VHH binders against TATA-binding protein-associated factor 172 (BTAF1). Designs and how they scored, part 23

Target 1, 176 residues: TATA-binding protein-associated factor 172 (BTAF1), of Homo sapiens (Human) (o14981r1278to1453)
Amino acid sequence: AFLNKYKLHGILCDDMGLGKTLQSICILAGDHCHRAQEYARSKLAECMPLPSLVVCPPTLTGHWVDEVGKFCSREYLNPLHYTGPPTERIRLQHQVKRHNLIVASYDVVRNDIDFFRNIKFNYCILDEGHVIKNGKTKLSKAVKQLTANYRIILSGTPIQNNVLELWSLFDFLMPG
Short names: E, the ipSAE of ESMFold2; O, the ipSAE of OpenDDE; V2, 0.75 times the mean of E and O plus 0.25 times the DockQ between their complexes.

## First folded at step 18 (VHH; framework vhh_gefurulimab)

Design K2 (from J4 with Y32W; at its last look DockQ between E and O 0.78; V2 from the best seeds 0.00; counts 0 for: pae E 3.5 > 2)
Fold by ESMFold2, look of step 18:
Structure K2 (fold): chain B 176 residues (1-176), chain A 124 residues (1-124)
Amino acid sequence: as target 1 above (176 residues)
Amino acid sequence: EVQLVESGGGLVKPGGSLRLSCAASGFTFSDWAAAWFRQAPGKEREFVSAIWHGGDTTYADSVKGRFTISRDNAKNSLYLQMNSLRAEDTAVYYCATGSYLYPWQEGVEAFDYWGQGTLVTVSS
């Protein structure tokens, strides 16, 4: 019923209040669809498609990929599960242009930061973002090098002042 | 509208130098990857050099150590300093860009916008 009311292409949203992951998928799909439509009409550079990034704990990367596939048509969100040993990740880097969403774990992003810092993202979503509460860690310093138009932190626990300071810096220095 | 205009080409003796410029409008180089390609008469366009979004640079093996790519964000311009030029560097040089460019993708098909090119001729 919900899907019919909102006319979502390939997205099944029975109850928007069930989880942050589904709400995030709706935000990504909606904005990617709008940008694609506006670009097709205008060819304006500011509307050109940009990929999005989800960073999460390694145990959740598969869940994110599965949820996107269940709720969104691949024409609007086509996820790349960026995982595996270094040789597999190098192979995945050559495939990224066929996707508009990358899903990776925090450690993988840190290890491959030279790759990720060279991409301009539409959205950067940090799932379980409390893990970067200390802005001085190597993990937090790697995440700081990411650039995106919009940044979202998802967490089931309170976000400490250090994490808010990190996102305040992103918001100030990297306008969306 | 994205527009790229190359300049600075010309005739140069072997061993000489040229500096190519690419002025951009309709986008900001600091947000996008930008690259130089070249096409010799009767040949396919080939990758020369790129600056990726985060500032890292890559070069084709044939120009490494002789060419330097750079970007001036204040002037929204891309440059290619070409030193120790050889006859094989003779080509039309093109500036290219796109926002959906992932690092290290150096094929012509990866780039969305192209300039008209500037001719570089290396001969005695």
Scores: ipSAE 0.298, ipTM 0.672, lowest interface PAE 3.5, mean pLDDT 78
Fold by OpenDDE, look of step 18:
Structure K2 (fold): chain B 176 residues (1-176), chain A 124 residues (1-124)
Amino acid sequence: as target 1 above (176 residues)
Amino acid sequence: EVQLVESGGGLVKPGGSLRLSCAASGFTFSDWAAAWFRQAPGKEREFVSAIWHGGDTTYADSVKGRFTISRDNAKNSLYLQMNSLRAEDTAVYYCATGSYLYPWQEGVEAFDYWGQGTLVTVSS
C-alpha cells in the first residue's frame, strides 16, 4: 500500500462511499497478510501481528463489518463488531484475540479508551474523521490516545482553512 | 532476534524484597506489552503481572499490593519489584512478550517470547 510503503500517515478526501471503504479494506487485508507472512518467516518483532482499528459513526459500524465480509475472507481480515452495552463490550474484549480488525464507533472508543489505548494497532482508520477537528473535545482527546503504526483519516467533507482544526487532525496523524 | 534475559533472583527471607530485571534485545518494551510469569516446583507456570502498551498494569491477586511491574525505556528493561515476599513466592520467574497482545491477557499461550528465567527462593 502507498501509505505503508512510505511510512506515511494521511487523509483520504475522496468521495465518500464504497470507494474509500473498499480501498481501506484492501490496504488492511493486504498489509495484514504481508505482515503475517513476514513474521512467520523472520519472527522479527517489527513484523509481529497487530490488529487494526476502524473508528466510525455508529451508523457505519455494521456497514464496515458487512463490507469486509463481502470483499475479504476471514483468512485475511476477520472483523470484530465492537458494539453494544458495556456488559457486552466486556465480553467482546475477551474475543479480540481471534480477530485482526476491530470496528467500533467513536463513542464506544471514547467510553472504552482505557482498553483501546493499551493496544498497539497496525492501522487506525478514522472514518468521517473530521469529527475530531475540535481538539478540545473529550472525543478527540480519547482518539488521540490511540497508538498505531499507520493512521488514516477518511473524510468526504472539505476541510476548511481553520488552522486549529487542521492542527487537531494532524496531531492525530503525527503525534508529538 | 527477540531475546529476553532475566536477572536479580536469589535467596531472600520472608518479608524481604527483591528486584528482578529483564533485559530485552530485538524489540523495545515501550512498543509492546510485557509480563512476568513464575513457575514453582511441581506447579504450572502462572501469570504474575503485566504492563500493557499504554502503560497500564495488571497483577495476579496473589501479588497485588506487594509486587510492582515497571519498565525503563532508556535501558529497554522490564522490572519486577517484589516486596513482602512469602514462601509461596518461591519460583522461577520469567519475563515474556508476545504477538498481538491486548489488555488483560494472562494466559501463557498469549506470549511467544520467553526468557530463561531467574530463580527466587524465599526461605527462613
Scores: ipSAE 0.587, ipTM 0.811, lowest interface PAE 0.8, mean pLDDT 89
ESMFold2 (binder alone), look of step 18: mean pLDDT 81; pTM 0.819

Design K3 (from J4 with S99Y; at its last look DockQ between E and O 0.50; V2 from the best seeds 0.00; counts 0 for: pae E 7.6 > 2, grease 24.5 > 24.2)
Fold by ESMFold2, look of step 18:
Structure K3 (fold): chain B 176 residues (1-176), chain A 124 residues (1-124)
Amino acid sequence: as target 1 above (176 residues)
Amino acid sequence: EVQLVESGGGLVKPGGSLRLSCAASGFTFSDYAAAWFRQAPGKEREFVSAIWHGGDTTYADSVKGRFTISRDNAKNSLYLQMNSLRAEDTAVYYCATGYYLYPWQEGVEAFDYWGQGTLVTVSS
C-alpha cells in the first residue's frame, strides 16, 4: 500500500514498452532537478542530490545509457555504465561521486551487492522487473537489499501470475 | 534542531571496557550512515568505525576485534563497545552521521553532523 505522496513506488506496465524508458528518464531528471533546487534553497542534508540506480538485463544497460544521453543533457542526468569484469567494476566504484545515475545489470548488482546495498539511492528502477517474481532466488534476495527513496518496476509483461509472484514484487516495492 | 550527543566517556585502566552512546535528534537518524571518530591530543581526527547505509560495519585496523559498533534506530542511538582498552585509545570520541556517502568513505569531510565529543582516558 502507498502511504505518502512524496515516496512514490509503483509498477509501470506498457504492453509494447515503447514509452517506459522515456517516462522513467523524465521522472529521474525531474526529481533530481527538484531536489537540487530544494537543496539550494534549504541546505538540508536530506535534500542533497542522491544517485539513482537502473537495474536491467545485461543486453539493455548500453541502451539505457544511450537513451539517457539522447534525451537528457549531462547536467540533469550523468550516467555511469557500471559493467565489466570485477577489476574494472572496482575502478568504477571510485567514480560514483562523479555521476548521479548508475546503470547496471541484474547479475552485476547481485555479484556486487555489498557495494550497492551500502549506497542510498534516490530512485531504484528495475527494468524488466518480472525477473524477481520468484522471491526465493538469489537475484530476488539481492535486489531486495537495495535502499532507495523510490522504487519502480518496469515491465512489458502483464503481472498476472500467482499471488506469490505478486507478493515478491510488492515485497521489493514496500520492504519491511 | 539537529543534535548528536555523546556520553559514556571517562577514565579507565588499560584492559578495561567502556560503552559509548550517541543520542540523535532533529533528523531521521535511520536514513544516515553513522560512525565514530576520535582525536588524540595533537593529532588529526581519525576514523574508528562505521555502520553504513546497508547495515555493514567497518573498523579501523587499530580497533578491529576490540571495538563493536551498533545502532538502535528505534532509540535514535549509536553505540561503541570498547574492550581491551589501551593507552593509545585515549582520545575525544565523536559521533558522526552522513546522508550522502559511498561505501567505505571514511574521511571527516564526508560526514554531515557531528557531536561535541566525549573524552576517553586510558591510564593506570
Scores: ipSAE 0.013, ipTM 0.448, lowest interface PAE 7.6, mean pLDDT 79
Fold by OpenDDE, look of step 18:
Structure K3 (fold): chain B 176 residues (1-176), chain A 124 residues (1-124)
Amino acid sequence: as target 1 above (176 residues)
Amino acid sequence: EVQLVESGGGLVKPGGSLRLSCAASGFTFSDYAAAWFRQAPGKEREFVSAIWHGGDTTYADSVKGRFTISRDNAKNSLYLQMNSLRAEDTAVYYCATGYYLYPWQEGVEAFDYWGQGTLVTVSS
């Protein structure tokens, strides 16, 4: 993928729906496979396996997991549906190492930010990422604590009316 | 290739201090989690401390308040400052790292790469 090749972060602003999801899944699967091969060959730290994270509205977490299952075998992408009450999420935390993709809602990521901020991700994808347009919200601040090699925002409305809102999105993509 | 090399071990009296170092090659500590383990003679290897990617730290109950884990990104090194050492701290200390690590993974099986170890002996 273009973004991976140039190690760029970016916003994908294609039509909302299956197109962006599938494209993202292909990027994730391809990169994880490539990294695994390179790591097996070189044992370089830069190729060390890392999980990816998809953050999305709660109504879409199941959709992401289902779509991944439809298009990718578990050997390429093995998604963990990180959802449920706190007690369940604690249980799921102990399963994270079995998976190379975590799918969680914005609220769950916010609530469990102490867990997520201590994981280095390969990809961090924000589906409907315009939700972090306000940089002053607890949600935005939490999401911006996430670290990843590659950061992608998926949004049908990438152009915001407010410069500060646009800046907040770019702040996530290019922190610092 | 990922390599970890521990140093700093030695003989120390009870109540004394030591600082262990772990030098990494082919691996960057700032990008991943790292941990210290120890293994006493005749005992299983046990978790001592970890520093996670986000910078949070975890300690075994037996070393809380006495040991401090840290890392130096410029030197690509991991450290364990050990204060108020006790006889029961005697062990070979190992530096470890791995992939797909997340906070509070303290099991030996969670870590993929290990150093050769450095011996710490606490004796009067």
Scores: ipSAE 0.445, ipTM 0.750, lowest interface PAE 1.2, mean pLDDT 89
ESMFold2 (binder alone), look of step 18: mean pLDDT 83; pTM 0.842

Design K4 (from J4 with L101I; at its last look DockQ between E and O 0.57; V2 from the best seeds 0.00; counts 0 for: unsure alone 61.7 < 65)
Fold by ESMFold2, look of step 19:
Structure K4 (fold): chain B 176 residues (1-176), chain A 124 residues (1-124)
Amino acid sequence: as target 1 above (176 residues)
Amino acid sequence: EVQLVESGGGLVKPGGSLRLSCAASGFTFSDYAAAWFRQAPGKEREFVSAIWHGGDTTYADSVKGRFTISRDNAKNSLYLQMNSLRAEDTAVYYCATGSYIYPWQEGVEAFDYWGQGTLVTVSS
């Protein structure tokens, strides 16, 4: 939870571990719980609750939702599985229930960017975030419209030391 | 504490204009959705307009083209410019916000923090 403790952005790589999802869930649940407790005591604006977002490949969205439910009570993280065809996603956009975590795929976020840009997130996590290595793709441009207090990129794949690829990743990590 | 205080209500003749204000305190107002609702006597509270974090706005059909919502982040304030007022616009107007309000959710149940309201009366 180093980046959260110091309120930093970063890249989390774990070539040999299956634990980066769990580490991310611990960071999310811990910070959401801490912020809710501090908000109840202090009523400071920086502690008023905000949702978090996980962006991942479409085959992994279900896994993220399952892992959250497996390791966290819904009191701490209540995920919305934002998936399906456009008609289903429109229904999800108008869903009355309030969730503190959205899990969506990269293409879904790109296609529905007007919805996502209108949310301020606490955390924005890009799982398999090397997909934005080329900063000029439509996907990369859409993802960079996201607003969040903290931004994390997860990757199990070695990141090439190409300066333009690194700049695209860091541009997401250090917006503005 | 999260607080919302409305002002700017009053008596106006049909066709007139009013500008409502909502001063927000105890949170970073621009990080959240903000909305106006209204409640006429004997009626349920109904959605009027919202402005979402990214700046997009939505309006109830009954006010579209006549009302304009805006937000001044430096002053932590929400506004509703009400033009071409009609008798059916008579109501108590409420400013609302909350956590976990996703875009396009316009139901009363989506909003947790409310002001005390400001009365707008449109009559001859």
Scores: ipSAE 0.602, ipTM 0.847, lowest interface PAE 1.1, mean pLDDT 80
Fold by OpenDDE, look of step 18:
Structure K4 (fold): chain B 176 residues (1-176), chain A 124 residues (1-124)
Amino acid sequence: as target 1 above (176 residues)
Amino acid sequence: EVQLVESGGGLVKPGGSLRLSCAASGFTFSDYAAAWFRQAPGKEREFVSAIWHGGDTTYADSVKGRFTISRDNAKNSLYLQMNSLRAEDTAVYYCATGSYIYPWQEGVEAFDYWGQGTLVTVSS
């Protein structure tokens, strides 16, 4: 993928729906596969396996997991649907290592930020990422604690010409 | 190639202090989780402490309040400050890291790379 090749972070503002999701899934699966092959060959630290994270509205978490299952075998991409009450999520935390993709809602990530901020991700994808346009919210601050090699924002809404909102998004993409 | 080299072990009296160091090459501690393990004679290797990617730390109950794990990004080193040492702390101490490490994993199997170890002997 272009973003991966050049180690770029970016905002994808194409039409929302299956297209963006599928494109993202392909990027994730391809990169994880490539990374695994390189690590197997070279044993370089920079190629160590890392999971990816998709953050999305709660109504879309199941959709992401389903779509991943439709288009990718578990050999390439094995999503964990990180959802449910706190007790369930604690259980899921112990299962995370068996997966290379975590799908969680914004609220869940916010609530469990202590867990997520201590994971280095390969990809961090924010679906409907315009929700963090306000950098002062607890949600935005939590999401910005996430670390990843590659950060992608998916949004179907035009980014309004608000400098502060735009800055908040870029702050996520390029911390510091 | 990932290499971990521990140092700082030695003989110390009960109540004393030691600072262990782990120097990494081919690997950057700041990018991943790292941990200290120890193995006493005749016992299994056990978790001592970890520093996770985000900087949070975890300690075994037996060392809480006495040991402190830290890392120096500039030196690409991991440390274990051991205070109020006890006879039962006697062991070979190992530095460890690995791939696909998630927070709160304390099992030996979670870590892929290990140092040669450094011996800590606490004796009167």
Scores: ipSAE 0.611, ipTM 0.823, lowest interface PAE 0.7, mean pLDDT 90
ESMFold2, look of step 18: ipSAE 0.493; ipTM 0.798
ESMFold2 (binder alone), look of step 18: mean pLDDT 81; pTM 0.825
ESMFold2 (binder alone), look of step 19: mean pLDDT 78; pTM 0.805
OpenDDE, look of step 19: ipSAE 0.529; ipTM 0.780

Design K5 (from J4 with S99E; at its last look DockQ between E and O 0.05; V2 from the best seeds 0.00; counts 0 for: pae E 13.9 > 2, placed apart)
Fold by OpenDDE, look of step 18:
Structure K5 (fold): chain B 176 residues (1-176), chain A 124 residues (1-124)
Amino acid sequence: as target 1 above (176 residues)
Amino acid sequence: EVQLVESGGGLVKPGGSLRLSCAASGFTFSDYAAAWFRQAPGKEREFVSAIWHGGDTTYADSVKGRFTISRDNAKNSLYLQMNSLRAEDTAVYYCATGEYLYPWQEGVEAFDYWGQGTLVTVSS
C-alpha cells in the first residue's frame, strides 16, 4: 500500500461507503500477511506481528466485521467485534490474543482506553475520523493515546477550514 | 532472532534487595510488552510482573509493593527491582516476551520467547 511504502499517515476523504471499507480491508490484510511472512523469514523486531484497530461509530462496527468476513478469509484477517457491556468487554479482552483485528466504537475505545493504549497496533483506522476534530474532548484525548505504526483517518465529509480542527486530526496522525 | 538474557541473580539474605536485568536482542521492549516469571524448585512457573506497551505495569499479589518492573529503551533492557526479599521468593527468574501481547495476560502460554533464567536464592 502507498501509505505503508512511504511510512506515511493519511486522511482518506473519498466517497464514503463500501469503497473505503474495502480498500482499508485490503490494506490491512495485505500488510498483515506480508508482515507475518517477513517475520517468519527474518525474525526482525520491526516485523513482529501486531494487531490492527478499526475505530468507528457504533452503527458501523458490525458492518466492518461483516465486510471483513465477506472479503477476507480468517487466515488473513480475523476480526474481533469488541462490543457490549463492560462485563462482556472484559471477556473479549482475554480473547484478543486470537485476533489480528479489533473493531470497536469510539465510545468503547474511550471507555476502555486503559486497555487499548497498552497495545501497539500495526494500523489504527478511524472511520468517520472527523469526530476527533475537537482536540479538547475526552474522546479525542483518548484516541490520541493509541499507538500504531500506521494511522489512517477515513472521512467522507469535507474537513472544515479550521486550523484547530485540522491540527487535531494531524496531531493524531503525527503525534509530537 | 529474538534473544533474552537474564542477569543479576544471586544469594541474598531475607529483607535484602536484588535487581535483575534482561537484555534483549531481535526485540524492542518499547514497542511491545515484557514480563518476569519465576519457577521455584518443584513448583510451576508463575507470573511475577509485566510491563505493557503503554507503560502500565502488573504485579502478582505476592510481590506487590516489593517488586518494581521497568525498562530502559536506550539499552533495550528490562529490569526487576526486588526489595524486601523473602525465602519464598527463591526461584529461577525468567524474562519473557511474545507476539501479540495484550494487557493483563499473565499466563505462561501467552509468552513465546524466554530467557535462560537467573537464579535468586533468599536464605539466612
Scores: ipSAE 0.220, ipTM 0.635, lowest interface PAE 2.4, mean pLDDT 88
Fold by ESMFold2, look of step 18:
Formats: structure tokens, C-alpha cells, sequence
Structure K5 (fold): chain B 176 residues (1-176), chain A 124 residues (1-124)
């Protein structure tokens, strides 16, 4: 996609829903493969392998993991389904090194933000990302603490012409 | 029941060659990444070489061109051919394995199973 090629951030609005998930998987798999090849050749810190993060509604985390497994071999994307009660999530935190993709829900990321904010991600994808349109919620503030090289918002709804909602979304896309 | 047993260590003179073997049981190497690490006296365990899931191989800079890693899936064994040995290659060599590891995961913490080690001494 254009945003990956020019290393830009953006919002993908696609009322088909299913298409944007697969497009995101293609972007992740392609860029992770490219970065791994560049790192093997150069050993540059900018090319160092980094995991990616997908944040989505709780009902969709399983779907994301399933779609990645169906579309990509684990050689390209090896997802960690970061879900469950706090004790299970602590166990999953010890497995992060074995994966290059973490899939978690918004509430889980907010609750465990101290864990997530200290990881530098390659991509941070917000599925149904219009959830952070109110920039003052605890959820929005937590999600904006995430650090990533690239940030993408997926939404099936058109962006409203409310300036405050637009600024909140862009504040995530362009932090600082 | 998962076991890794290294063999082939010993005393060799500088410039010599040695071949290490690692026999695996309780799992199949072809489904796992497999690696050699080494630990010199008083030092931390360091990466030597690996065959990753998917077949790619990598080597630490200090051994590149001198060591060759190989795997025999029919015999469920991992090998390290060490040529042009130097005194600084003296260490206990460990065989290690882990599921679904990528080439950038060369740290000891990434590997789930370890052998007991075999000592290689390079001395005149």
C-alpha cells in the first residue's frame, strides 16, 4: 500500500470490513519480510526486527488470529493472542519474544498499558479505531502512549466532519 | 522426554577441526529452529549459529566462514563443523531449540530446550 511505501500514517476507511483486515495482513507480512531481509544484510538498528500490534474489539481478537493463520505461514507472521484474565496475560507476556505480532483488545491494552507502552512496535493498527475519537477518555489516552514506527486506523465508518473527533484521531496518528 | 545430547567435544590444536553433534529425541528438528551456543569460562552464553524455521542459516561474525551448521532430519540430528579453530573458540558448546523462532531471535531467552553441553578446548 501507498502508506507503507512512503512510510506514512493513515486511516483506512472501508465499509466492506473484511477487505481491510486482509489488506492489513498483507502490509504487515510484506514489511516484516522486507525489514528482516534488510537487517540480515546490514545489521542497522533502524532495520532491527520489531513486533507489530493489532488492537481491536474483544470479539474480533480471535478473528484476527485466525485470519493471520489462514493467510500467512508462521514464518512470516506468528501472532500472539493476548487475551484472558490477568494471570494468563502475565504468562503471555513471557512469550512475547517468540512472536512478531501481538493481537489484543482495547480494554486489555488499556489495563496493561505499562507493559505495552515500553515496547517499540513496527506497526500499531487500531481496528475500529473510531473508538478513540473522544481524545479525553482513559482508553484514548492509553492508546496514544503506544510507540510505533507506523500507525494505522481501520474503520468501517466515514470520518465525521466534527473537528474535535478529527483532531483526536490525527493526534494518535501524529503524536507529539 | 524432550532431550538434546551433544557430543564430539575434545582437545584440538589451533588450526584444527572438530565436528559437534546434537542428537534430539521427543521432537522433530524439522519443525523447530535449532542452534549452537557457547560459553567460555567466566563469560555469558553467546550465539554461535542457527538453522531457523524455514531453513535459513545464520552465524555469529566471529565464526563466519570457519563454522558450518547442518541438520539431518532423517537422523534427527544437528551438526556443527568447526574448522580453523582458534584459542578463543574454547568453550562449552550447547545445542538449543525452540518453536517458530525467527533469525532475529538469537538471544538465549528465545530457546526453550537445551542440552548439557560438550567441552571444546583449543590449545597448543
Amino acid sequence: as target 1 above (176 residues)
Amino acid sequence: EVQLVESGGGLVKPGGSLRLSCAASGFTFSDYAAAWFRQAPGKEREFVSAIWHGGDTTYADSVKGRFTISRDNAKNSLYLQMNSLRAEDTAVYYCATGEYLYPWQEGVEAFDYWGQGTLVTVSS
Scores: ipSAE 0.000, ipTM 0.171, lowest interface PAE 13.9, mean pLDDT 76
ESMFold2 (binder alone), look of step 18: mean pLDDT 82; pTM 0.832

Design K6 (at its last look DockQ between E and O 0.72; V2 from the best seeds 0.00; counts 0 for: pae E 4.5 > 2, unsure alone 64.9 < 65)
Fold by ESMFold2, look of step 18:
Structure K6 (fold): chain B 176 residues (1-176), chain A 123 residues (1-123)
Amino acid sequence: as target 1 above (176 residues)
Amino acid sequence: EVQLVESGGGLVKPGGSLRLSCAASGFTFSDYAAAWFRQAPGKEREFVSAIWHGGDTTYADSVKGRFTISRDNAKNSLYLQMNSLRAEDTAVYYCATGSYLYPWQEGDAFDYWGQGTLVTVSS
């Protein structure tokens, strides 16, 4: 059964045996495949290709790239590991056209926000998204400049008892 | 079907001004970057200016300070205001768009192109 296209934003909290990474990869691969099929059939503008972005802690960027490669062939998701010092990241910017998924750390996205804010993404996934709970940090303000059709926050910890933290997360999910 | 149609070209005297328009249809224009390129007789097509999804702009060195790119997302239109025109600005000007617009000066970064509008700067 092929997933139907939907416009949803959300927060995923993983208390189950399935990893949040696998769940996210399924969502990304399914939607990218559906959009490519619909664009080939109908030429509808809403199905024109857009890349997706995963933002995660720096220790997890390689894990994301590895997991995508394990679960998806490159024809469905072709990740770019956007990492390294500024000179390497400039070289990687020249490769973005060849990929439909960018994987980067939070600090790298903040430092290079001028690059990232100029791309419209299909999905923007914040892994360990509790890092934007404080809406006043420079990191939170940077990631809120990202634009996407669908925005997802992954967290291993449930959102708890602070309305300002909830507002910061919802402000990212529904910018306005 | 993605379509870009340029207009506003014509004959103008050196030092004059001209405003080019590009009407976009068949896609959500505001989601994508847009750019102007030009091709003079006997020369390769060259980058003029781009405006990105996030609103940032960039310009070729030869036009900085004289040309201004802008877009009106409500009208699905891209514009190029060209001031202080010179004879070397004579060219066919093309509108272009695409999903991944880096590096910003290379034409192969853009997936869709218009047919062009001629600008002639002459007395």
Scores: ipSAE 0.217, ipTM 0.618, lowest interface PAE 4.5, mean pLDDT 77
Fold by OpenDDE, look of step 18:
Structure K6 (fold): chain B 176 residues (1-176), chain A 123 residues (1-123)
Amino acid sequence: as target 1 above (176 residues)
Amino acid sequence: EVQLVESGGGLVKPGGSLRLSCAASGFTFSDYAAAWFRQAPGKEREFVSAIWHGGDTTYADSVKGRFTISRDNAKNSLYLQMNSLRAEDTAVYYCATGSYLYPWQEGDAFDYWGQGTLVTVSS
């Protein structure tokens, strides 16, 4: 994928819907497959498998998991639906090794940031990522603690000409 | 090529201290997670301690309060400070790194391993 090739971070703010989701799924699946092949061959650290993370509204977590299942074999992309009460999520944490994609809501990521911040992700995708436009919120601060090789924001709403809001998004994409 | 080389092992009396080192090449500790495991003669390999990508640490109950895991980014090295050593701490200590964290206590969570360094605690 273009973003992967150039190690770019980006905001996809055009039409929202199935197209962006599918595109994202293809990017994730392709990269994970490529990394797995390269790692199997070379055992280089830079090719070592890393999980990806999709953060989205709670109403869309199931949708993401379903769409991944529809368009991608589990051989390439095996999503973990990281949801439920805290006790359930603790159980799910122990299953992360078996998956290469975690799908979680913004609130869940915020609540379990101590878990997520200690994982280096390959991709971190923020669906409806405009929710972190306010950099002062607990949510924004939590999301910005995430570490990933590639960061993508998906948003169907035009980015407003607010410098602070724009900065908050870029701060996520390019920390430091 | 990823390589992990442990050092610092040796003979020590009970109550003594040792500091183990793990030097990495082809791999950066700070980018991922790292851990120490140990294997005593006739026993299975067991988890000792880990340091997460974010810097948090985990310890086996048997070493809590006595051992401290740390890393030096500049030296790309992992350390295990072992204090108040006991006879039951006698083992070959292994350095390990990996990308997936859980379960930390299981060896399959880690992708790369060193050759180990022997620690013998004896009076």
Scores: ipSAE 0.362, ipTM 0.708, lowest interface PAE 1.8, mean pLDDT 88
ESMFold2 (binder alone), look of step 18: mean pLDDT 80; pTM 0.813

